# VHH binders against Uncharacterized protein F14F9.5: the designs that were tried, part 19

Target 1, 296 residues: Uncharacterized protein F14F9.5, of Caenorhabditis elegans (q9guc9)
Amino acid sequence: TSYSTSNGIRLMTFNIWNSGANVENGQQKIAKHILMVNPDVVALQEVYANVTRNLTLMLGHPWVAVERNHEYPDTAILTRHVLIPNTNLSTSGAVGVKIMLRTGFMIHFWSLHLDYTSYGPYAANNKLVDKLDQIMAGENVGRGPQIYEILNLPMMKKWMEKVEDVPIFIAGDFNGPSHLDWTEQTKKIHGDWVIRWPATKELEEREFSDTFREIYPNVVSDPGITWSTVNKFNPEWNYTIPEPQDRIDFLFYKGPVVPYQILTYSGCEKPQRIPFHSKNDYPSDHFAVFADYTFI
Key: E = the ipSAE of ESMFold2; O = the ipSAE of OpenDDE; V2 = 0.75 times the mean of E and O plus 0.25 times the DockQ between their complexes.

## First folded at step 5 (VHH)

Design q4 (framework vhh_podentamig1; at its last look DockQ between E and O 0.01; V2 from the best seeds 0.00; counts 0 for: pae E 16.7 > 2, unsure alone 62.7 < 65, off the site)
Fold by OpenDDE, look of step 6:
Structure q4 (fold): chain B 296 residues (1-296), chain A 123 residues (1-123)
Amino acid sequence: as target 1 above (296 residues)
Amino acid sequence: EVQLVESGGGLVQPGRSLTLSCAASGFTFSSYAYGWYRQAPGKQRELVAAIYGGSTLYADSVKGRFTISRDNAKNSIYLQMNSLRPEDTALYYCAKDFSIGWYEPTEDDYDYWGQGTQVTVSS
């Protein structure tokens, strides 16, 4: 259902899985599902060159886009509202922009795609791994520093100073779980590990709220899995080794807004797992996540 | 047709760096794991590094010196080799895993191989 309130906003993060390259008519399907969710702003990840242009064409007026760069964007932001000129920010793994909503509200919005290397849950679920550092390898050299890079941008600091007037949203694929999800309650499904994942922990320390955990505080009953729609088991050993399923796509916020709904999204048809994924209506190996907020 | 094409090999002095590339085509690149293997003269082919998604595995002999990575947008696998040693001299092969996931891949797990690129480390 479409969101329509005078003081509301719907935000979406959508890893588009190599710009839809892994399914038939992938870009069209990306556009389709964006329109089905009809968010005010979309954080895109795994965006190839010219893909934002194609998407805006397919989406039509008034959709506009900003991307991290033109050569290999990876991250982009789509909105059916107004991009404020000369407010674009870029880091190694993210793009940010100021958006004026047609209702008159202003937001600062980030789309991020953190480093994918050394995905921690693989190590955590490996019984041969007995050191935390092995699990944290990708966090220490990749994902952690990238979050820090965003937070330490001079303009981001300015945004933070005005956060009481203009909310900041950070949305995207973190390529790592949340410290809120890897707890004593869930350690049995995480190789008996309790991990304070740095990227999400850093945001918490900066007083960003995880929208999903705010709405769904129970980590056991509502895991909010976003990885994966199609990667379920290792084909080796006759699929006896499961692919770790985790929540790695997030919507964080700080400022004068209150979330009242958040959902994972994979369309209306069940995605087929790899290698039978090519005809999937939903074009991603990630669940998308969208949330509704009210300005206060 | 599935193809893996290696490049970037050459002659380098000890301590130098070299980056190998492997361009893949003919299949859904993101759906599979990959590996770099090498074969020195008179020796068996051995695993150098492997990658699934962002998860990586390295031979002990190259750990800390070599880095395997992938670029899905370019359908490519890379092997960054730092602090090269004479014992690193070998023909280096890129390989596609027949599966999408692994913990300890073996040669039998790979269904396609490149032709190899020669790396020679000599003073």
Scores: ipSAE 0.000, ipTM 0.224, lowest interface PAE 14.5, mean pLDDT 90
Fold by ESMFold2, look of step 6:
Structure q4 (fold): chain B 296 residues (1-296), chain A 123 residues (1-123)
Amino acid sequence: as target 1 above (296 residues)
Amino acid sequence: EVQLVESGGGLVQPGRSLTLSCAASGFTFSSYAYGWYRQAPGKQRELVAAIYGGSTLYADSVKGRFTISRDNAKNSIYLQMNSLRPEDTALYYCAKDFSIGWYEPTEDDYDYWGQGTQVTVSS
């Protein structure tokens, strides 16, 4: 079959880099890699209008989609399982929905794409920046409020009240690192900063677990980098200085599941860097992330 | 510090079996892809077997004779080599890949290599 037959679930988050526009046959390649990973549910980011229609046609039955309710969706969820009617939620940076597996297990699932402006690692790695508030500027304007918006939706509060019955997953591109990755042990590669990144910290305060860092608690041995497959030198300096590399794509969960595997994914061939990327088999500048969970 | 240490090589007669081991340290073992490669004198390194996400891949020349496996509790990767032939004579390397897809991995896809263990199959 094309779906899970166990008490498990595979979730994937995949920033699809301008809906595949940067790579030849990008949408076909996006669909190809989704099928190769074989997930139950996919969180998509950088979704243009009509792209989920094209992707579900290429993926075939029974794949279906829900998009953020906006003229430019940006985020979407794909699944080969059942979208529960009238459970769609949209925020400024996310879409959420209830999904039922064919086994009857249910999940609440979010795909998010947090604001990208004032990207904190650029400020932190700038040698002329010596004040924390210069680094945190984008967190207070976009990314922090966007997490708060999700957590304080009335229906999300109801989902949280019932989380021991139906687990909640929050997946996507946070456009910022985890507070768990910027530590005393790693500060040398982070402009000598240890930063409590608010978006991931707020989820931790609400007792969501970072799947990658739960399975791989050592940031030095297992950095989990998801940005970038193709951008290794900073484009703002004509590629003359290194581009900060960070884990910025996450799978968070809360509720009665146990994760047992998580991997970063970059396709079938080694991606070529910008500007030689247009023929890449893997169509994104982010690694995708997929993880396996068992229902308790 | 990331370290891969191969062992279990030696001189064996054709038709015999050997088990190669690769002990891993300095990183979280269970999430990564691993491969066994071999290099015969005067040849390029070639893929023997790889293991990733519950899936295995074998070179055509070893299918049905070799089995790759992993033991997460022992932080080890194994290559069971049965029905050994003289053409299996090579220096065998264990490799770890940080970035991998579903494709056949190449030498450039692996972050770290061991020092190798020699297997010689001779009468």
Scores: ipSAE 0.000, ipTM 0.143, lowest interface PAE 16.7, mean pLDDT 84
Fold by ESMFold2-Fast, scan of step 5:
Structure q4 (fold): chain B 296 residues (1-296), chain A 123 residues (1-123)
Amino acid sequence: as target 1 above (296 residues)
Amino acid sequence: EVQLVESGGGLVQPGRSLTLSCAASGFTFSSYAYGWYRQAPGKQRELVAAIYGGSTLYADSVKGRFTISRDNAKNSIYLQMNSLRPEDTALYYCAKDFSIGWYEPTEDDYDYWGQGTQVTVSS
């Protein structure tokens, strides 16, 4: 790509797998990989108390953080730019904030971690399940309502009113695939299901763009798997059944930006799969995802 | 149907330089990230260097010695390797991907990797 980074921004989403607890020196490794990717803003998931404080110390000035307003935050945002005071928002699965970039541009940014229970691809892989409603159980009870909660928060509605001037990003672990990925073209690897997953479909209907699928429209050649780096076999059946591999970590945007690059990331060394993961250099069971945008 | 063809390897003495080339065909060259990977005897494959848009990334073991570059007009990626060490001995691969690092390929996917070019650094 030909775009200058001087009027652009790099955004990253990174599920940090129990705050780095599953890997030796996990928090140090999380900070290292953030610095290697060199993002402007990071959506974090699986964030436990005091973790962002430790991470910002390791990342150094000017990195700052905001956490979801909860005893166990789970979601957080890190940035090397300015968090605008009194603009932080919290929902059951997300934290959002207004950020002023060093360039003077403003963005509204969400980090989310949707409900992980009743994971849809597990139900879709069960040949005894023959009804779409059974596959959609987790979507209808947890993940869909959590997206609706974000989109219908009063302050988010005000951000949406200004979206032509200030872009909105929604980044994170959706714990579900995209409706763009489970199509007629891919049904053979998805238990013969074509599923219009509700969380991503709702964002599309509100005119958010899926950055990865916009840059890589061919789901067959460019699947963009983000789950999982280390979980290759389903713990059901004593790890003898393959774990569904899906793109479940997304960067969505709306407003006056143009994406020109998006990549998944898992570091320079091949992660060793569970149960041999404890010394992995890359500390997560998710691929990170990062994207570059230019402002219009 | 992507094709990546590595070349430029060989036997060199420590301290010397080599330039590896990767010629790409069968897709829109500028839309992807490109990486140089290596596999040393008895070791796992590792990412050595990546180029994506105007950005580069280097493994700590090669930072300051290796330089990755691209020529979009020639559909080519290069790895300039300076101050070569015996520990740089490996089969070097180039890859195009939507990924920096490791996506575990299926049997259908592993064929997108070229056969590589051997670099041997010894006296």
Scores: ipSAE 0.489, ipTM 0.777, lowest interface PAE 2.1, mean pLDDT 85
ESMFold2 (binder alone), look of step 6: mean pLDDT 77; pTM 0.780

Design q5 (framework vhh_podentamig1)
Fold by ESMFold2-Fast, scan of step 5:
Structure q5 (fold): chain B 296 residues (1-296), chain A 121 residues (1-121)
Amino acid sequence: as target 1 above (296 residues)
Amino acid sequence: EVQLVESGGGLVQPGRSLTLSCAASGFTFSRYAYGWYRQAPGKQRELVAAIYGGSTLYADSVKGRFTISRDNAKNSIYLQMNSLRPEDTALYYCAKDFSSGYYPEDDYDYWGQGTQVTVSS
């Protein structure tokens, strides 16, 4: 097989906006854009029950899926490779699994969707708050604990013990910016705040690398905005109360891989803004993010 | 079609209470932040209250008197206004995503039509 000689892998994260319900033929369009990107593994967010079954049928053989173990999965992983039986892990905001690539390489892969409530950039950019604690409310009660839950899961600790042999990827919608993006260089567009956002900072402290910032270290020239495709800041109206435009969809990795390319993706047509979005070819209010890695 | 419809305004005496309601349709209600804005005669529009997930924000002028809430089952946002003062007299608007207020629409159909609150003896 030609796959046995390949040492590259493409990973994608894709929030599918209410499982495609906001756009005409949304699930067909989700499948179309996955095929256009041609990834090996996809982290999905906003996944309703039975959606992955429909998507894998549309994508065709050999695509398979695993969903978070919940009546409403929310997070799922799609792959054209082999899901290893009995390696599925579920937390309140994530699903993880071990995947055997057709090349024979193994990876551990997480799809996450962190708590969307108490969105910090709204508080920071609105200028109604005067203390860091008010901005951090959602981090302390939702998003931070969900990252700690993943990292402290017993099986995840075992995956971390083997990370020099089997890389770990954490991909998804963090519902919060990176501490690497809210810096002294960008404080003027963030209500004069420099904020060390806890979820991404905790991953950095556990020695995970932020693929986008590793390849594009300059946050000013390469912001990498992923939210929103359909609800964007308009400076003609809201200079004093800007709509937050942030990079909140990430690909993190740890272990024996080297990233060499990363892109934000919204298809070939510019998405129309709400309320004119129903016929958009690209079915999401998030940009997808995909990256290419080489095994070492 | 995105719609926000305000109700509950009226003429009240100082010290009394009113509850404003905003019914929302045309988008996933529970995903978004919502706010109440007001515009007093001869003044600029100001944000008075916002709700984003489990957190609320209030302008200093209304803090302790006004309470914003949401009912996801009814796709509705409420503004409970207590201890009303003459300076609270304004047209009150409901808005989705309080950190913005602009869509490419001439008449701001994205915003509600507003509901008039007059506090006068």
Scores: ipSAE 0.000, ipTM 0.110, lowest interface PAE 20.4, mean pLDDT 80

Design q6 (framework vhh_podentamig1)
Fold by ESMFold2-Fast, scan of step 5:
Structure q6 (fold): chain B 296 residues (1-296), chain A 122 residues (1-122)
Amino acid sequence: as target 1 above (296 residues)
Amino acid sequence: EVQLVESGGGLVQPGRSLTLSCAASGFKFSIYAYGWYRQAPGKQRELVAAIYGGSTLYADSVKGRFTISRDNAKNSIYLQMNSLRPEDTALYYCAKDFTTGYWEDTEDYDYWGQGTQVTVSS
């Protein structure tokens, strides 16, 4: 028994690529890789109805799940700890819940999957637009409003009032890069664009910290790409057009925790690119991201 | 409602030209990639040309004869087809990419139109 050892938590975000439908034995492989990472809490994206039921059966006791309250959940949270009854929150792109860890510490945790349409990096990198306002208009269709929806929810405002005692985590697939990643230093690889992506910028303005960029502040040496493991070139173009490679899966936190480790994860074998992916051991087109925090 | 509507097809003699148009409605046009596909009876659907920003790609069978262009102000893309050959006879489709930057299969494209028939015959 040690309280200093019990003050740690591992969080993971994992887009599960059409609920594992794109690889052979996909759901079994999803469960396998969750167990290999050994997280306390997992944000899942691309969750079809009843998929978390199958995953929790494969993971075994004490794993439990909550899905976004919708006929097509899309987002879900898995944890080996206790989901506090009647604290479930749902928005158009996210599910949130209060979790009591086995240590007795409490957290508030969000899994999100923001709007996938009007993908900004593709427009910017391929010179599809010549004005920044055109890219920002794409962000204002779904991704920007979905962040505001979470932050303006009455119960989330109450969680923010308690943040000095109970940390808040926002984890998931933002379907857009960080404003910290598209800077003067990276302009050359981003179609000569410097773009302050609004979803991540809004979280910064609300004083959430980007765990990856806090631990790895140099975007050039440590880009932290999370999309994609398998989509490197457009297969319809005989692999002649590069697909934008970006960090779009994030772990944000606010409150009395300190991160000390973060990794991108795609298993022990390099995934085969599309269209040769069906036998991949790692079942996703996204890297998973996991981070370790200590409570203060 | 999101819609792509193809027009401009018809019956032409070999060596002639046609211009196909694809009109888009119900969404922001300028930030997406667009392609022209064709399907002849009993054949697989094939990519003919695509446009993404200022960049264009062409199938080898049409390179130098066909030109794809876009007009963002009119929410339209065009396929200028010169020196038409009997093997160009097909139903021509317009497609918009919604797949977050990947196209594993043509069946994954959102918002296919009904197509416009091009017949090249003497």
Scores: ipSAE 0.000, ipTM 0.113, lowest interface PAE 20.2, mean pLDDT 80

Design q7 (framework vhh_podentamig1)
Fold by ESMFold2-Fast, scan of step 5:
Structure q7 (fold): chain B 296 residues (1-296), chain A 123 residues (1-123)
Amino acid sequence: as target 1 above (296 residues)
Amino acid sequence: EVQLVESGGGLVQPGRSLTLSCAASGFTFSSYAYGWYRQAPGKQRELVAAIYGGSTLYADSVKGRFTISRDNAKNSIYLQMNSLRPEDTALYYCARDYSVGFYEPLTDEYDYWGQGTQVTVSS
């Protein structure tokens, strides 16, 4: 059975590492890799002023962008399709918008970048703490509330009422792993912790599907690591303590679509690790993630 | 009570034209945006054309053939369909767009749909 590309859509999430500032010609390289992946819609994180304007100029017609409504946007959405006027939404960590595809199908799309402070995997994976509440500090103060903020926005509740007709996607850098990845099967590599990470658990309870884990249900054989391409050891400890390698960039969906392919992406050349990263062809310390969906 | 009522559908031969009309009542027509959607048998409902604050949007499949317009004095939206093709066969729906005009929805019934009008393009 083959899938029809005429009824398909490719979505990408891409943390662009300080808007490409850590790599020579970073913004040009970001645009190049977006074009190589050839997505329909891109969730961007670590977006600073004027970056989406520069990227859309480099990508060319018909690419357009919307940024989180803030002096420092951080999150943005790029698309080759139509942004519906007056549908953009902003929260403390996200931007959302309604998009009309060239096919006439509509989607609701979120790009998010959750709080990066108190990163739980670092403490848990290296057994630096022995209490669950110490690991969960960042989840309870920053990341969990930010997911709740998105889900309880009045207009988002209206999008949820229409989800049987118009799918909703939530894509981005969660700065935390999935509860589906820190299980009994993986606890030996996670400091003996099994943790039901709140942000991804909340989305599952609201009936969003984790595209990667749906297509690759075996967390041991298919971990799907997205952070980091360039840092394998914690710089705070002079690279003597391993930096947790986790899947923290996700594509979630709800509504009448079926995913049929998902990949982590770092270009065709293996990125050189810090501190030798400045000439990397791939400009990010995150893998990008892209997925293909068919409308039902 | 908000109502949207479509008319103008029918059976036509390929290459012909039809004009669909949507009559709106029960609310302040000029304050909202509108769209025409269609649903073919076994397919997802898709947006065909939309009119937002004087600007228009079209799906690729109909761009250059279909024209959406509004008449605020008559509380009506129109879809002029030229050069019709068999693949245009569908139920066509008029919708009031919940996403335009107001940040916070004024009512739980913010997004309204008509009952649809059938367009069949065949020889």
Scores: ipSAE 0.005, ipTM 0.403, lowest interface PAE 10.9, mean pLDDT 82

Design q8 (framework vhh_podentamig1)
Fold by ESMFold2-Fast, scan of step 5:
Structure q8 (fold): chain B 296 residues (1-296), chain A 121 residues (1-121)
Amino acid sequence: as target 1 above (296 residues)
Amino acid sequence: EVQLVESGGGLVQPGRSLTLSCAASGFTFSWYAYGWYRQAPGKQRELVAAIYGGSTLYADSVKGRFTISRDNAKNSIYLQMNSLRPEDTALYYCAKEFTSGYYDTEDYAYWGQGTQVTVSS
């Protein structure tokens, strides 16, 4: 089946760092950078109450939003297209919804923010643990179960039954690296660890594709770091110990689409690291990730 | 020996147009994303425009005025700059391999030497 560039879509994932609270005019800057990237759909993380209302007002018609069903949403989806009524789904770490594009094509789209506690790269890179099972125990606190929760939701199983007709995207901040990135080739920079991180491994086993690694298969030349733009050194040791820098924000897809471009994004000016970040034009401590797909 | 060589800079009056060119050699040109960056004295380099295949991205300050394009047959990237302003005065650089988002972009981007653009009456 061939595809056409006229049926293209741009998807973005963007952790907005405490809803823009860490930089001056943060919410205005978030809206500015979304408009600059010009995506069709945005997965947002670190969303506080009323933030999507403010963002959609700044983005203008026809932008609309859906938030995870919780008093503190954390995850949300923004789109220029139509949110299909009564299709929104919420789990402990994610929100999903069916979207109808202006072309009439449908997609199923998830924004996720997995558990941030027991961060594996920090323990591994600083050699705070001596057994792999200690790191895996940290993954089993929230991140692993949260992926399983999404994949085993009854409505998600119905979306999977239709995936050959309606593609599914899972986008967001996984708070953990890819099993594709912590390999023998990279162990020297990862505290001598090779780790098959379970969240991304589970998605691969369910036949989701990692868009960045599909387009850039060489982990050494194209690491694709997304955390962090501003957290470069551990403040607890007077900024002498580097913070682990990893690709933890992903765009996964399954179904009748082909990715043809992907980019990490931090605006047009290099962000200043902490503690000099308050006037940064780019308002996040994560790189955003956006990708272009065509339907087949 | 990967090389990027910028040209087309110069002194130009406000409101006029200028086209920058970047000639690439030493690698397979058509496989890579490319960007135009600029740096004014005492400031950091900032991304002006990027191209990856047929898709383009522009800084807010130049959107609608600047156009980035590529010619794979000539191994060249271009920046068409219309309605130039004094604020556009800077050294302009082209770069490849800036798409991975590493914490120091300069470490894995190949840079040219730059071409000076001065917008003044």
Scores: ipSAE 0.000, ipTM 0.157, lowest interface PAE 17.4, mean pLDDT 82

Design q9 (from q0 with Y52E S100V D112V; framework vhh_podentamig1)
Fold by ESMFold2-Fast, scan of step 5:
Structure q9 (fold): chain B 296 residues (1-296), chain A 124 residues (1-124)
Amino acid sequence: as target 1 above (296 residues)
Amino acid sequence: EVQLVESGGGLVQPGRSLTLSCAASGFTFSSYAYGWYRQAPGKQRELVAAIEGGSTLYADSVKGRFTISRDNAKNSIYLQMNSLRPEDTALYYCAKDFSVGYYEPLTEDDYVYWGQGTQVTVSS
């Protein structure tokens, strides 16, 4: 319900589900939905070889891209604005870059895709583990270390020193929920667990704000589920075990911006679930998330 | 109370046909996907056919021989089994899947419900 000023930006995070391979004409549909949302900058996850090139060709001028520096990129950033040369950063799960908006404002922007193994919500919600230490051990396999890897980069530390002038955004698929979402108020739907998930908690401790939870502080009325649009049951045991539905795609920020709206997005029609998904108009098993910010 | 009741099983010779029926009660039938599963002795339960709206899916072992259908007015699903083979011998279960509720956490209504099963035996 808050209105934008003329001095605003739209940021989007979008896991593109095996680079669109799971639906007919998936890459064309990815480009279509990016254009429908009309963001300034997009964090992409599940980006495979040549996909970023194909997407920028389909999106047209002035769209440009940067990929994580790896044979298999996985993460990428798309933007209508200017990528600043020699500011690209890569970690095991993320790509970051400095962007100059056409307004002249600058931002530092990360796209991340954290480790998907040992998925904590599945174990917790289905009571496959009985001790918190077992869940935390899963978080320490990849997701936790990957957040520390980003935050401890020398250049990222320099970006944080200048954050009062140039905001930093961390956007992507965390493959884990927020510590703000698994609370006493929600434990009944989470296998009676209250879990302070370490990846999001670490960002809070470094003074990053969770845009969705800032705008929608009530987790019960506004859960903001982003996974899954099509996977309601775990494929193990022929989809008979419930798949936890969680908010795992986040837009974090730090610095001189104010968010004024955020939405989850899956196009105009509800996607058909697995196994009937191949003709879905919306090409992902994640909701995209986009948010609007004004500069202070 | 959610209830699924299977019928139509029996003993049949190889190459013949059976039609299984599943009657559903205790919920709005047309809102859900449905499946037929089977379990042979010493094996785990496997999906043989599924239907959601007008879309259908079949296991490779039954493709071209089995047809799943639904009748929303009768709150029923059917499995037409043609060209039956001894390896089709199993207890057949009807399952109510979940509604396609997006934007919401899983509720008790989203969980899979099972019938008690109907035995199909294919032998000479």
Scores: ipSAE 0.000, ipTM 0.234, lowest interface PAE 15.4, mean pLDDT 82

Design s0 (from c17g, 15 letters changed; framework vhh_7sr4_2)
Fold by ESMFold2-Fast, scan of step 5:
Structure s0 (fold): chain B 296 residues (1-296), chain A 125 residues (1-125)
Amino acid sequence: as target 1 above (296 residues)
Amino acid sequence: EVKLVESGGGLVQPGGSLRLSCAASGFTFSSYAMGWYRQTPGKQRDLVADIYSGGSTKYGDSVKGRFTISRDNTKNTVYLQMNSLKPEDTAVYYCAKDFSSGYYEPLTEDDYDYWGQGTQVTVSS
């Protein structure tokens, strides 16, 4: 590993596929892979109530958690560091909190899981629609508004005012590709579409950086696929056509940090695809993504 | 953009050795799993060996213990050292790049998004 503990942080985003329900010993395997990656902070998605309690017990001291304030949390944050009391924020698709690292540095951190309905790549890649506005209608139902909700929260606006001193990270499952990935260079594998996906475009306009695309700027040579480890055929057509493979799990940052490494992760053992997935060592249908940053 | 160029194939006697090389360019080599597949005339391609970005390896049953896959990230090259060659190893050998970055393990041929042109290996007495 190239991880530095002296002046850096490792951040991870990890969709845990129905809280580990789809593989044998799933929650134990989730904890195992978090420990193998050895992150400082983890954004979790597909979190059921009380799952973080079980995970923090398995991870051990000093791991702590915060869940989105809802009967079905869906999003949560795990960390080895200190959660600052009374700084947790919740929106329809996200949880955010202020974290004090053991080094004394502060960060603001969001875990998000955007709306999964009307998945754009299905319509685009399978050529079910012939007009861009039909795809954008799907984005405007949940995913776009959910990003806007986070950015316009009053406390988030205060965090943005201090971003030159305290960096902000937004990590999670966007349930949509990046506008940086569906370009003229890639349109032949995307049903001949060039699409400026609105969720990632909005973050770019607010001057957040896409860590993966910053480290790997060439989308053709380095696509960075995160969906899917096990879904290879599209369930919309009884698994008879290929499932669109896209980068939909992102680590965004703004403020005084520099990324120097990013990887997609699915463990060291080959996952079996659906329907042979139940004994997989890696418990998710998403790749996890982790990145290393230094403070400036 | 992405290029995979195989070399090192040829004719060898049974029991001989060959070293195949695959020179890669147009992507961040160290971030991707690389594989070797082979195709015998009239059959589908089958796995010879995988090497993941983290360095772990997997081998097809028929070559386990005889072949070794390795990578040199400074040269952007993946290698296949073939020892104790048998006539049944005669095939066109293909270098392949995994479609995803990181630690993902390719499940099938469909998980590789780029293939080299192939290099012929013939083992005959």
Scores: ipSAE 0.000, ipTM 0.154, lowest interface PAE 18.9, mean pLDDT 82

